# Ledger of designs, part 2: VH-VL binders against Isomaltosyltransferase (ctsY)

Target 1, 124 residues: Isomaltosyltransferase (ctsY), of Sporosarcina globispora (Bacillus globisporus) (q8rqv0r968to1091)
Amino acid sequence: VEYEAEFGVQSGVSTNTNHAGYTGTGFVDGFETLGDNVAFDVSVKAAGTYTMKVRYSSGAGNGSRAIYVNNTKVTDLALPQTTSWDTWGTATFSVSLSTGLNTVKVSYDGTSSLGINFDNIAIV
Short names: E, the ipSAE of ESMFold2; O, the ipSAE of OpenDDE; V2, 0.75 times the mean of E and O plus 0.25 times the DockQ between their complexes.

## First folded at step 1 (VH-VL)

Design b7 (framework fv_becotatug)
Fold by ESMFold2-Fast, scan of step 1:
Structure b7 (fold): chain C 124 residues (1-124), chain A 121 residues (1-121), chain B 107 residues (1-107)
Amino acid sequence: as target 1 above (124 residues)
Amino acid sequence: QVQLQESGPGLVKPSETLSLTCTVSGGSISSYYVHWVRQAPGKGLEWLGVIYYSGSTDYNTPFTSRLTISVDTSKNQFSLKLSSVTAADTAVYYCARGYYDRSGYYPFDYWGQGTLVTVSS
Amino acid sequence: EIVLTQSPDFQSVTPKEKVTITCRASQSIGSSIHWYQQKPDQSPKLLIKYASQSFSGIPSRFSGSGSGTDFTLTINSLEAEDAATYYCQQSNSWPYTFGQGTKLEIK
């Protein structure tokens, strides 16, 4: 199930369309201040381990973002450089979710490297 | 207005470490990145690397093993250290503000005045 | 890395002349090209960002155009103060790269 970043709850970030190849209606950029984030309400039928995929572009070098689940930080996710801002990559990791509603947040923290455009997450 | 100012020794001996600081005033460092760019006498501009507000860095490939960029947030200062210098490292060194905007990284909108570093015995 | 090639390397021009400087990228960079002016013994100064947007305080005689791989900086009516070296720069892909520069001398 894919969740478009532009439909998430945005704090300190913005939607944009000035690079090609995004899904949905755009992507999210503007991660400039510590705490800037996009949050998603993710509902699952069974508690368990899921694969989370983050679709992004990073034309200016290696990036990273902090991932929170239900207000607990679960990882600093590496987002390696893509060949241009119009080239989108996918970073994957395993995440534990509770039955029912979970909050998933992609955040610019003090441990994060900047310089990414964020398109969507997928829960598999 | 935002001002950037480089400082450090103007003369470094071969094999030693070149050390410069860039002091930022007139603006918040939390909203931009500091790049280092150099220019050998009579030559063009060469990008060395960048430091983000988080303290993370990216370096241009030829410099990865010799270059360290760091930040001291208490002093509003960014530092560049380049080890094992040779005469080829003689250049004017600039720090420059790169600003992240909606299009990705912003161009270098404000530059320091530059500082000449000569590598000579 | 993306290579930027400028043309010409050098041009001697007369006041009031229209000058064009080109920058060609080795691969498509959208509109992520920026133009700088550097006068002797001074730091570079941003003129045009994102191919065509004038930076604040820049005289209207400077304009930029292009997309993809071919970009142009135009000085519509050259003034004596425009004697400088001009550089293009791309921010589309890491590492950031500059063109080799175009030096303009006023006759």
Scores: ipSAE 0.006, ipTM 0.594, lowest interface PAE 11.8, mean pLDDT 85

Design b8 (framework fv_becotatug; at its last look DockQ between E and O 0.03; V2 from the best seeds 0.00; counts 0 for: pae E 9.9 > 2, placed apart)
Fold by ESMFold2-Fast, scan of step 1:
Structure b8 (fold): chain C 124 residues (1-124), chain A 121 residues (1-121), chain B 107 residues (1-107)
Amino acid sequence: as target 1 above (124 residues)
Amino acid sequence: QVQLQESGPGLVKPSETLSLTCTVSGGSISSYYVHWVRQAPGKGLEWLGVIYYSGSTDYNTPFTSRLTISVDTSKNQFSLKLSSVTAADTAVYYCARDKWYYGSGRPFDYWGQGTLVTVSS
Amino acid sequence: EIVLTQSPDFQSVTPKEKVTITCRASQSIGSSIHWYQQKPDQSPKLLIKYASQSFSGIPSRFSGSGSGTDFTLTINSLEAEDAATYYCHQSSSLPYTFGQGTKLEIK
């Protein structure tokens, strides 16, 4: 299931369409201030381990974002440089989710680096 | 608080290389890219190229063979070199920043005051 | 490259009139248009970003709208200090390009 960043709950970020290759209606950029984030409501039928995929571009270098699940930080996800802002990559990691509604947040916090364009997350 | 300031010669002879420097103060060099834009007298704005502090560059097509943009991170300075100049290169040259570091395709939020370069013999 | 065409090239207006400047892109660019004001012998200053978002400190009489290929900058009630040349700029793809400019003079 894919969740478009531009349809998440946004804090301190903005939507944009100025690079080709995004899914949905755009992507999110502008992660500049500590606490800037996009949050998603993710519902699953069974508790367990899922693969979370983050689709992004990083034309400025190797970035990273903090990932929170149900208000608890679970990882600092590395987002390696893509060839350009028009080249999209995918970063993956394993995440534990509770049955029913979970809040998943992609955040720029004190351990995060660099700007990135954030397209979507997928839960598999 | 962020200031950009261009410097370089006001007069360059035809066929020579134009060399300009943009000095940035009041902000972290790692948080933005620097663009070079020029404006011929009485005419509009023309984008020349961009550089990040890592040294990666993109240039506008008409300038690809003549233009070099570089950065000196120890001095917070960006340089523009334009070779084989002609009278058509007479213009005010600006450096301008965007917050590309925080995402792609940001507007140019702060500009230097510009420096006039005249190409004549 | 994306070509931006502004209209009009020039307009002479009186204070308190409503002014509309248009910018047309040769292909769709979403909302990746920014507007700058340049007064004589000064550097350009950012006015509106991403088609409709005001930059900090910009008077509320300035507004932007549009998406895709057609964009508009509106000055709701022109003041004498607004005499300047206005440029649109696209950040949708490299190379970045500017419109040719619209010059506003106060009569």
Scores: ipSAE 0.035, ipTM 0.646, lowest interface PAE 4.7, mean pLDDT 86
Fold by OpenDDE, look of step 2:
Structure b8 (fold): chain C 124 residues (1-124), chain A 121 residues (1-121), chain B 107 residues (1-107)
Amino acid sequence: as target 1 above (124 residues)
Amino acid sequence: QVQLQESGPGLVKPSETLSLTCTVSGGSISSYYVHWVRQAPGKGLEWLGVIYYSGSTDYNTPFTSRLTISVDTSKNQFSLKLSSVTAADTAVYYCARDKWYYGSGRPFDYWGQGTLVTVSS
Amino acid sequence: EIVLTQSPDFQSVTPKEKVTITCRASQSIGSSIHWYQQKPDQSPKLLIKYASQSFSGIPSRFSGSGSGTDFTLTINSLEAEDAATYYCHQSSSLPYTFGQGTKLEIK
């Protein structure tokens, strides 16, 4: 299941459509300052370990974002540089989710770096 | 990381138009408000005006008749034009970013290095 | 416009001392006050946003407080590198305005 970043609960970011290749109706832009974040309500039928995919563009270099699940930081996700701002990469990691509703937050915190464009997350 | 850099002539004659450019890199210009702030030698900071992502502008009252701020999205550049300059317009001119959020202005978190403009005959 | 008045205009202090700079607004601005540090021949640098929130990368010795009309920037245990001019700034309403600045020298 994919969750479009432009439909997430946003703090400190904006949305845009001025780069090609995004999914949905747009992407999150201006994701480059401490405190910036996008949160999603993610529901799963059973507790367990899932694969999370973060689709992003990072034309300026290698970025990083903190991932929080239910207010607990689970990882600093590396977001390697993409060829351009019109190309999109996918970062993947494993995450533990509880049965039912979870809050997944992609955040720029003290360990994060660089501005990125954020397209979506997927839970599989 | 967002970078701003001012550029333009460092010397302008009285009554002429002061023109500066602010080049933005490391971020989408459409996501920011850009402010112009100046500082006369040995003096404090003075807000000149702002341009919004929509292209709309607001100018400080003393400059409404002389100041024009514009944007060239194709070049990631913002421009300042201040007409009919006098010696009082001699200052270091800064462009600065405002990451506007939820209808509230934010602090200026990124500034250019500034460019000195001297008005002299 | 909203007028911001800083106090003092100038202060000379010894390293490791506590420094307090105040900023008074001509009308209530809630918490929409920000503090900048400017060293000679440099652009202003954001220190504190919204009265009390430290900006990224700012040393913990810098702190801010206040609401409404009276605000304070505090440097706890001054370092030599803190010699600069400090400005308060309001973003509550246009036109945006700055305080006149407080020059801090280190003995």
Scores: ipSAE 0.015, ipTM 0.623, lowest interface PAE 7.6, mean pLDDT 91
Fold by ESMFold2, look of step 2:
Structure b8 (fold): chain C 124 residues (1-124), chain A 121 residues (1-121), chain B 107 residues (1-107)
Amino acid sequence: as target 1 above (124 residues)
Amino acid sequence: QVQLQESGPGLVKPSETLSLTCTVSGGSISSYYVHWVRQAPGKGLEWLGVIYYSGSTDYNTPFTSRLTISVDTSKNQFSLKLSSVTAADTAVYYCARDKWYYGSGRPFDYWGQGTLVTVSS
Amino acid sequence: EIVLTQSPDFQSVTPKEKVTITCRASQSIGSSIHWYQQKPDQSPKLLIKYASQSFSGIPSRFSGSGSGTDFTLTINSLEAEDAATYYCHQSSSLPYTFGQGTKLEIK
């Protein structure tokens, strides 16, 4: 199941279309102030470990973003440099989700680095 | 409105260090990358390097050993130092910004007025 | 490193005419190219961003097109004030690079 960043709840960030290759109607950038984030309501039928995939672009270097589940930080996700700002990568990690509704945030916090273009997440 | 202004000595002797300052007014320096670009008289634009919000830098390959870009956040100032200069380093030096918090390698939307540095004995 | 090659290097132009300037990248850069105008003794001014998007306050006679490796800046009805040097700039990957410039003069 894919969740497009531009349809998440955006705090301090913005939707843009100025680089090709995004899915949906755009991508999100503008992570500049600590606490800037995109939040998604992710519902699962069973508690357990899921694979989260983050599609992104990081043309200036190795970036990172904090991932929160239900207001608890679960990782600082590495976002390795992509060849260019028009090239998209996928970062993958395991996440524990509770039965029913989970709030998942991709956040720029004190351990995050660089600007990145954020396209979507997928929960598998 | 954000403004950038370059300053520094207009004349530098060969083998010495060229030192320039870019002063930023009208905005927070934490919201964008600052780039340095130069232009030799009658020539084109040459990208020198960038400093990121994190304080990290990237330099164009020919300048890796001679160039230092830094920031003084208490003064809203960026600095460029180019060591071991020769006549080939004579140029107008510009600072320019992109708004890194958009994350996309944006164009340079604001440029300083430029400052001419002449390298001669 | 990505080399941008502009054409022509120089063009003498008549007011009211259509002018085209090309920029060719040594490898694909998508639409991550920007165009600047530089008048004598002035700093560069952003005209077109991301191949085809007009920057705020730029006259509509300026337009851009292209993707991949081949890009064009067009001035649809040249005015005398458009005499300047024009540069393309790629932001697809570091190090950032500029084209060598295209100088336009009024006949």
Scores: ipSAE 0.007, ipTM 0.601, lowest interface PAE 9.9, mean pLDDT 85
ESMFold2 (binder alone), look of step 2: mean pLDDT 90; pTM 0.936

Design b9 (framework fv_becotatug; at its last look DockQ between E and O 0.19; V2 from the best seeds 0.00; counts 0 for: pae E 14.9 > 2, placed apart)
Fold by ESMFold2-Fast, scan of step 1:
Structure b9 (fold): chain C 124 residues (1-124), chain A 121 residues (1-121), chain B 107 residues (1-107)
Amino acid sequence: as target 1 above (124 residues)
Amino acid sequence: QVQLQESGPGLVKPSETLSLTCTVSGGSISSYYVHWVRQAPGKGLEWLGVIYYSGSTDYNTPFTSRLTISVDTSKNQFSLKLSSVTAADTAVYYCARTSYTYGTTYYFDYWGQGTLVTVSS
Amino acid sequence: EIVLTQSPDFQSVTPKEKVTITCRASQSIGSSIHWYQQKPDQSPKLLIKYASQSFSGIPSRFSGSGSGTDFTLTINSLEAEDAATYYCHQSSSLPYTFGQGTKLEIK
């Protein structure tokens, strides 16, 4: 299931369309201030371990973002440099989700590095 | 403190190639990308094109066949070449930057002072 | 391309007056509008980014609002040094475009 970043709950970020190759109606950028984030309501029928995929571009260097699940930080996800801002990559990790509604948040916090453009997350 | 400075000839003859240089100081070349914008005397601003950190470029449609933007990373210099100029290309030419810090940002935070180019014989 | 239309083209205004400049986009651009001030014989300077966020060092009398297609720049108490041309700029899609400009003359 894909969740477009531009349809998440946005705090301190913006939706833009100035780089080709995004899904949906755009992508999210402008992670300029500590605490800037995009949050998603993710509902699953069974508790367990899922693969979370983050689609992004990072044309200027290796970035990272903090991932929170239900208000608990679960990882600092590495977002390696992509070929250009118009080239989208996917970073993956394993995440534990509770039955029913989970809040998943992609955040720029004190452990995060560099700017990235954020397209979507997928839970599989 | 970030500073951009344009340089080039003040006068170019019709049919020749206009060459301008923008020198950037006070920032890492990997943390921003450079655009060229022009302004004809008494008129508004017109976006010409951009060069990204990767060296890729995008140009405004009327200029795709005449415009080349390039970068020399060793000198922190960005160049604009506009071929086959006419009197309609008389304008103040600015370089301006957008930032890669915290993702791509798309506002022009710093501008050069501009350089007037007159196309005449 | 996205066309930005500003109003008014020109206004002569008195110091301490509240001034509103509008910018209308030909299609929805979310909040991807930025405002610049250009004084005679000077380069443009960024005032407001992403419709409503003040750039660093900009006086608090300048503010921006709007979303979608309709945007405004407000100067709450005009000062003599605010005589300038003001431009909106959209970054929603390439090519980047500017409004035609609003010239503010003091007095």
Scores: ipSAE 0.014, ipTM 0.613, lowest interface PAE 8.2, mean pLDDT 85
Fold by OpenDDE, look of step 2:
Formats: structure tokens, sequence, C-alpha cells
Structure b9 (fold): chain C 124 residues (1-124), chain A 121 residues (1-121), chain B 107 residues (1-107)
């Protein structure tokens, strides 16, 4: 199940459509300063470990974002450089989710780096 | 002031798909959860499902195989599709909203006027 | 799911009387109970949120109490316009559920 970044709860970011290859109706742009974040409500049928995917573009270099689940930081996710801003990569990690509704937040923390374009997350 | 309004065909044949639209005005579509609730004639209220602003959904157990709730942000509209309907699906269908706070579910503070859907051959 | 059971199912009362409607949850839900009024051919209207908090614009004669599993909606000095069906609703966990309703008629 994919969750489009442009439909997330946004703070400090904007949305855009001026690069090719995004899913949904756009992507999150301006995701480049401390405190910027996008949050999602993610529902699962059963508690357990899931695979989370983050789809992004990082044409300027290697980026990184902090991932929070239910207000707890779970990882700093590396976002390797993409070929261009019109190409999109997928970063993957394992995450523990509770049954029912969870809050997933992708955040620019003190350990984060570079502006990226953020397209979606997926829970598998 | 937030307003919700349901629309769609009032008559659906058995085995077909019931499709309804909820149009929201007077508020940001990204700030609320939108729910569908139905009421069979002379009966009580039954929660069908919810869609969160992230696009995630939760459906009541009896409807997990038949119910789809979606959103069109460009139109400020939420959709309900209920497949393989039977006479038991005859009801007034409401869309309603709950306010949002992370990790908290809320009360239904605004309701649509409801739309009657009759399943009949 | 959490089952909500209201009592009574039906009540006929005289204006100015006090009315009490109860709602019992199959498990503890803290204060995550809400009350709605529904008049014929109308959508439900929120009266009380989180057991005891009156919603905006609701007359002071309506009040709610309780916690855990047992909740009460009280209407002091009943008015003729209060004829309706009243429902409790829990938001403690999904799926959301409602009580079966209490129909209140005014003599």
Amino acid sequence: as target 1 above (124 residues)
Amino acid sequence: QVQLQESGPGLVKPSETLSLTCTVSGGSISSYYVHWVRQAPGKGLEWLGVIYYSGSTDYNTPFTSRLTISVDTSKNQFSLKLSSVTAADTAVYYCARTSYTYGTTYYFDYWGQGTLVTVSS
Amino acid sequence: EIVLTQSPDFQSVTPKEKVTITCRASQSIGSSIHWYQQKPDQSPKLLIKYASQSFSGIPSRFSGSGSGTDFTLTINSLEAEDAATYYCHQSSSLPYTFGQGTKLEIK
C-alpha cells in the first residue's frame, strides 16, 4: 500500500509537479531544512514487522531523513543520489507497527542531509 | 462552517456496485478523517469505514471484501463503492467527519444529510 | 469489536421530567463515548463528547457522565423538541460502534 507524500500532513515543505516520474498527483518539494516533515496515518491489520519503502529523488547528492513511528525515531534512512531530479529511487527498511492506525513521519533531523523530492511511502 | 453532502443513485440493482460521493466544503480536506455510516430503514447506525488524509483506509469487518473508500482531493470529494449489493444494503448512507489528532480517534461533529439507496431489481 | 448496549430501548415521558439513558460497553473504553440525537428524517447530531463534555450549541439540560464501561446521558427538564432517538458511540478502537439506540417519545 502506497501513501502519497503530497497527501501527508506537511510541515515546512511544499508540493510540486515540475519533475517527471512521480506517482500520484505530485511530490513534496522544499524538504530541505531542520524541522521539515511529512506525516502519514498508516493502518495495518496486525502488529508486526513490515517493510517500508520511501520513494524519493535526490539529484544533488546523497540525502538522509529520520523516520519516526508513533512518535519514536526508528532510523536515519539513507537516500542515495539519483541520476537526476527526474529519476526516482527507493530506500527500504524494516519497521515495527502496531495493529490498527500508526503514525509514520519522515523528518529532516539534525542527522539529515540535503534537499530531496519526496514522492511516497509504501508498507509491505 | 464545514459541510458534507452525499450524492449518487438512489436505486441499485442486486449484485451491482453502489457508488456514492461525499462532497466536503468549508474546510481543508487534509485536516479530517472522513467516515461512512449507514442506517437501514427503522434501524440503528452502522459504521462502514474511514479514510484518513494519507489515503489509508479502515473498513468494518463485514465489508472488507466489498467496500472501497477513496478520495479525490482535486474535487474535495470522497467516494464509497460497495460491490455485490443485496437488499440488506438498502439504507440511508451518511458521510461524516472526525477531527484529527495524531493517535486519537474522535467524535462525529459534522454529518451529511444522508442519501437513501434502495437495492431492488 | 466493542459492543455498546443502551437502556432502555424505548421511553415515553412527560415534558419537564428527567430522562436517563444508559450505555454499557463490553470492555473498558475510558471516556471515549459520545452521544448523538437523531430526529426523524434528519442526520445524527452530536450532543456530548468524551462522556461528559457538551458539544457547542447544545442546551444545558443535556449532560453526560461515566467512565470505563458504564455511561449515562441525562436530560433535565425534558422539552417537547427532545423527542428523538439517542445513540451512544465509542471511538476507543476500530471498528467504531454504536449503541442500538434509545427512542424517546414525549407525551
Scores: ipSAE 0.020, ipTM 0.620, lowest interface PAE 8.0, mean pLDDT 92
Fold by ESMFold2, look of step 2:
Structure b9 (fold): chain C 124 residues (1-124), chain A 121 residues (1-121), chain B 107 residues (1-107)
Amino acid sequence: as target 1 above (124 residues)
Amino acid sequence: QVQLQESGPGLVKPSETLSLTCTVSGGSISSYYVHWVRQAPGKGLEWLGVIYYSGSTDYNTPFTSRLTISVDTSKNQFSLKLSSVTAADTAVYYCARTSYTYGTTYYFDYWGQGTLVTVSS
Amino acid sequence: EIVLTQSPDFQSVTPKEKVTITCRASQSIGSSIHWYQQKPDQSPKLLIKYASQSFSGIPSRFSGSGSGTDFTLTINSLEAEDAATYYCHQSSSLPYTFGQGTKLEIK
């Protein structure tokens, strides 16, 4: 299931359309201040391990973002450099989710780096 | 303090749609997940479903085809619709919440007073 | 779905006695169980969350224990106002389910 970043709950970030290749109606950028994030309500039928995919662009270098599940940081997700700001990559990791609603947050923390364009997440 | 209040018709005819409203006061409903739970007279509690702030829902399996839960954020109101009712749907209906203000909780900390709905011709 | 079986279904009890109510899950649910009290003609009231954590404002005579499949609610030194039906509730997997209830009456 895909969650478009522009329809997440945005804090300190903005939806834009000025780079080609995003899904949906836009992408999110503007991760500039500690704590800037996009949050998603992710519902699963059973507790367990799921694959999370983050679609992004990182044209200036190797970026990273912190991933939170239910207010607990679960990883600093590496976002390897993409060829350009119009080129999109996918970063993948395993995430443990509880039954029912989980709040998943893609956040710019003190351990995060670089600006990125954030397109969507998928939970599989 | 958060308060929940159910309202709606107390009598519904068989085959019709049961329609209830849960009005929430205190705090912002953007921090709530509202659940519906029912209790047939003299019986135990049965979880019906939940609506998340996103508008997504999860329903208990027997009700998937008949149940609709929705929200009107401008009125701080949640709605339950249960179609094609029978006498087996006679129960006290409660709304109850879980919270995610400080992390997601999975227990029901606030319950409405309940409203009895009788299905009878 | 996960079935919760409470024991006993009914118990007649004397004030000041210790009362133990059990809840058994049909599969492991960790500590994802919660206990509610429902007095006659009232809504359920949360007592214990996550197996053993007392909810705010709940008298200390109420306690919970257990993990996995076997859980216990204990009322130490029962009071007359504790006459009610008690339910366990699991939040480990959808659909959420309740035990069938345990009714306590005062002799």
Scores: ipSAE 0.000, ipTM 0.570, lowest interface PAE 14.9, mean pLDDT 86
ESMFold2 (binder alone), look of step 2: mean pLDDT 91; pTM 0.940

Design f1 (framework fv_firastotug)
Fold by ESMFold2-Fast, scan of step 1:
Structure f1 (fold): chain C 124 residues (1-124), chain A 121 residues (1-121), chain B 108 residues (1-108)
Amino acid sequence: as target 1 above (124 residues)
Amino acid sequence: EVQLVESGGGLVQPGGSLRLSCAASGYSISSGYYWSWIRQAPGKGLEWLARIYHSGSTYYSTSLKSRLTISRDNSKNTLYLQLNSLRAEDTAVYYCARDYYGSGSYYFDYWGQGTLVTVSS
Amino acid sequence: DIQLTQSPSSLSASVGDRVTITCRASQSVSSSYLAWYQQKPGKAPKLLIYGASSRATGIPSRFSGSGSGTDFTLTISSLQPEDFATYYCQQYGSSPLTFGQGTKVEIK
């Protein structure tokens, strides 16, 4: 199950299409101010551990973003450099979700590095 | 090849307002990039004022945001800057520029020639 | 706001000299977010370096950039007559976007 970044709730970021290879209708960039984020409503039938995948491009170096679940920081997710801004990578980690509605947020905060382009998340 | 041409400068009265235009050619302002206004007072350095994203989102310098409005007309491929409550310290050459952000490269690659605004009675 | 301070504010140099200009940030800036511009009297600024060290298209190899964190440098290895100008550093790491105060390179 994929959640496109451009359909998330955007704060301080913008949708763009100026690089090839994105899914859906675009990708999100413009993470420039601390607190800039994209938030998703994620519903699951059973509480438990899920795999979250973040699809991104990072042509300038190794980046990172903070991941929040239900307003609690879960991790600083490393986003290793991709070959170019038109080459998309996937970063994977394990996340605990509550039964029903969860808020998942990909955020540029004080521990985050580098500009990245954000395409989607997948919950598996 | 992108060209930017500013207009609307000249002598303006303190307390008044200015509306500057930036006509773009060679690229559609609604199809990509940020687009920024930057000014430079005589003999001074560069000061960023405002940017507009190709989707329409706007961002402003914190110190000037209450007096600034950035806008565009996609049908004319033209950017605008309005500055209200003019003061002598607003005297400057005003530039528009294409503003590249998001692809791991962050810079102003094309600049207009600038338009001089003088605020004086 | 991130403040950029350039050193020196002005310098006098001769053709053939090696010129070094430093840009210091009040807080850490990713190298991806630092650019350098050249401005000649009566002209708009021209992009020289982006991402701290990448030369823009058409910029001569005598211009180079380096640095990370809070300390960045622009070097002109052998100054040419057309290089007498004012140079500005700029950061994109935080809004508002900010420029250094400029370094004027004058003929000795």
Scores: ipSAE 0.000, ipTM 0.535, lowest interface PAE 11.7, mean pLDDT 83

Design f10 (framework fv_firastotug)
Fold by ESMFold2-Fast, scan of step 1:
Structure f10 (fold): chain C 124 residues (1-124), chain A 123 residues (1-123), chain B 108 residues (1-108)
Amino acid sequence: as target 1 above (124 residues)
Amino acid sequence: EVQLVESGGGLVQPGGSLRLSCAASGYSISSGYYWSWIRQAPGKGLEWLARIYHSGSTYYSTSLKSRLTISRDNSKNTLYLQLNSLRAEDTAVYYCARDTYDYVWGSYRFDYWGQGTLVTVSS
Amino acid sequence: DIQLTQSPSSLSASVGDRVTITCRASQSVSSSYLAWYQQKPGKAPKLLIYGASSRATGIPSRFSGSGSGTDFTLTISSLQPEDFATYYCQQYGSSPLTFGQGTKVEIK
């Protein structure tokens, strides 16, 4: 299931459309201040390990974002440079989710690189 | 080697307009950093004017935003600053600077500066 | 706008002195987004410290930065002849970006 970043709960970030190739109605940028994030309510029928996919563009260099699940940091996800800001890549991570509602947060924190545009997450 | 060279300074009359250029070499403006214009009046301190982000978003000083436009031309690897309705108080050395604040990569804030270009607003 | 106030505005010091310059912010600034610059007459500023406490490449160990919240400090542990210059703090956590008014360090 795909969750568009522009429909997540946004803190300190903004929705934009000024680069081509996004899904849905836009993408999220503006990760400028520590703690800026997009949060998603993710519901699963069974507890277990899922593949989380993050669709992003990073024309400036290699980036990273912190991933939190239910208020616990689970990884700093590497977001390697893409060919341009109009070229979107996908980074993957194995994530453990509880039965029912989980909060998944993509955050700019003290170990996160600036300079990515965030399109969506997918839980598989 | 990163170099920034400002041009477009000189003597300008009050009420006129100014367009400054900043030509970058040794790296691509379109691929990786934020860019700022900073000025310094003779004998005074530094004043940040405007920043353009890699995404194309722009930010301006509160007092000057109605008179400033920052832009870039990626094909020319050049930044621009347009300042309108010039006043004597706009007399300053104008710098462009590479603007990077991602400390995770060992990146630095204003780690490369141009030499500056002097703008004198006088009759 | 976040206003940065430096203390003192100027000081006279001798080679070998310990020099302390303070930067006070009108609002809390993340320590990750506080920088210090050195400027010599007729030249562009030079980055000394970023992230409140990290020395830029090639900057001597006598320069150190510290602080958090609203209070930040630049220290030169043993002043050298080449250190006579004007020093500026700068916050880059909020737009508009702002600089302190500068501290001039002059020969006694």
Scores: ipSAE 0.000, ipTM 0.520, lowest interface PAE 14.2, mean pLDDT 81

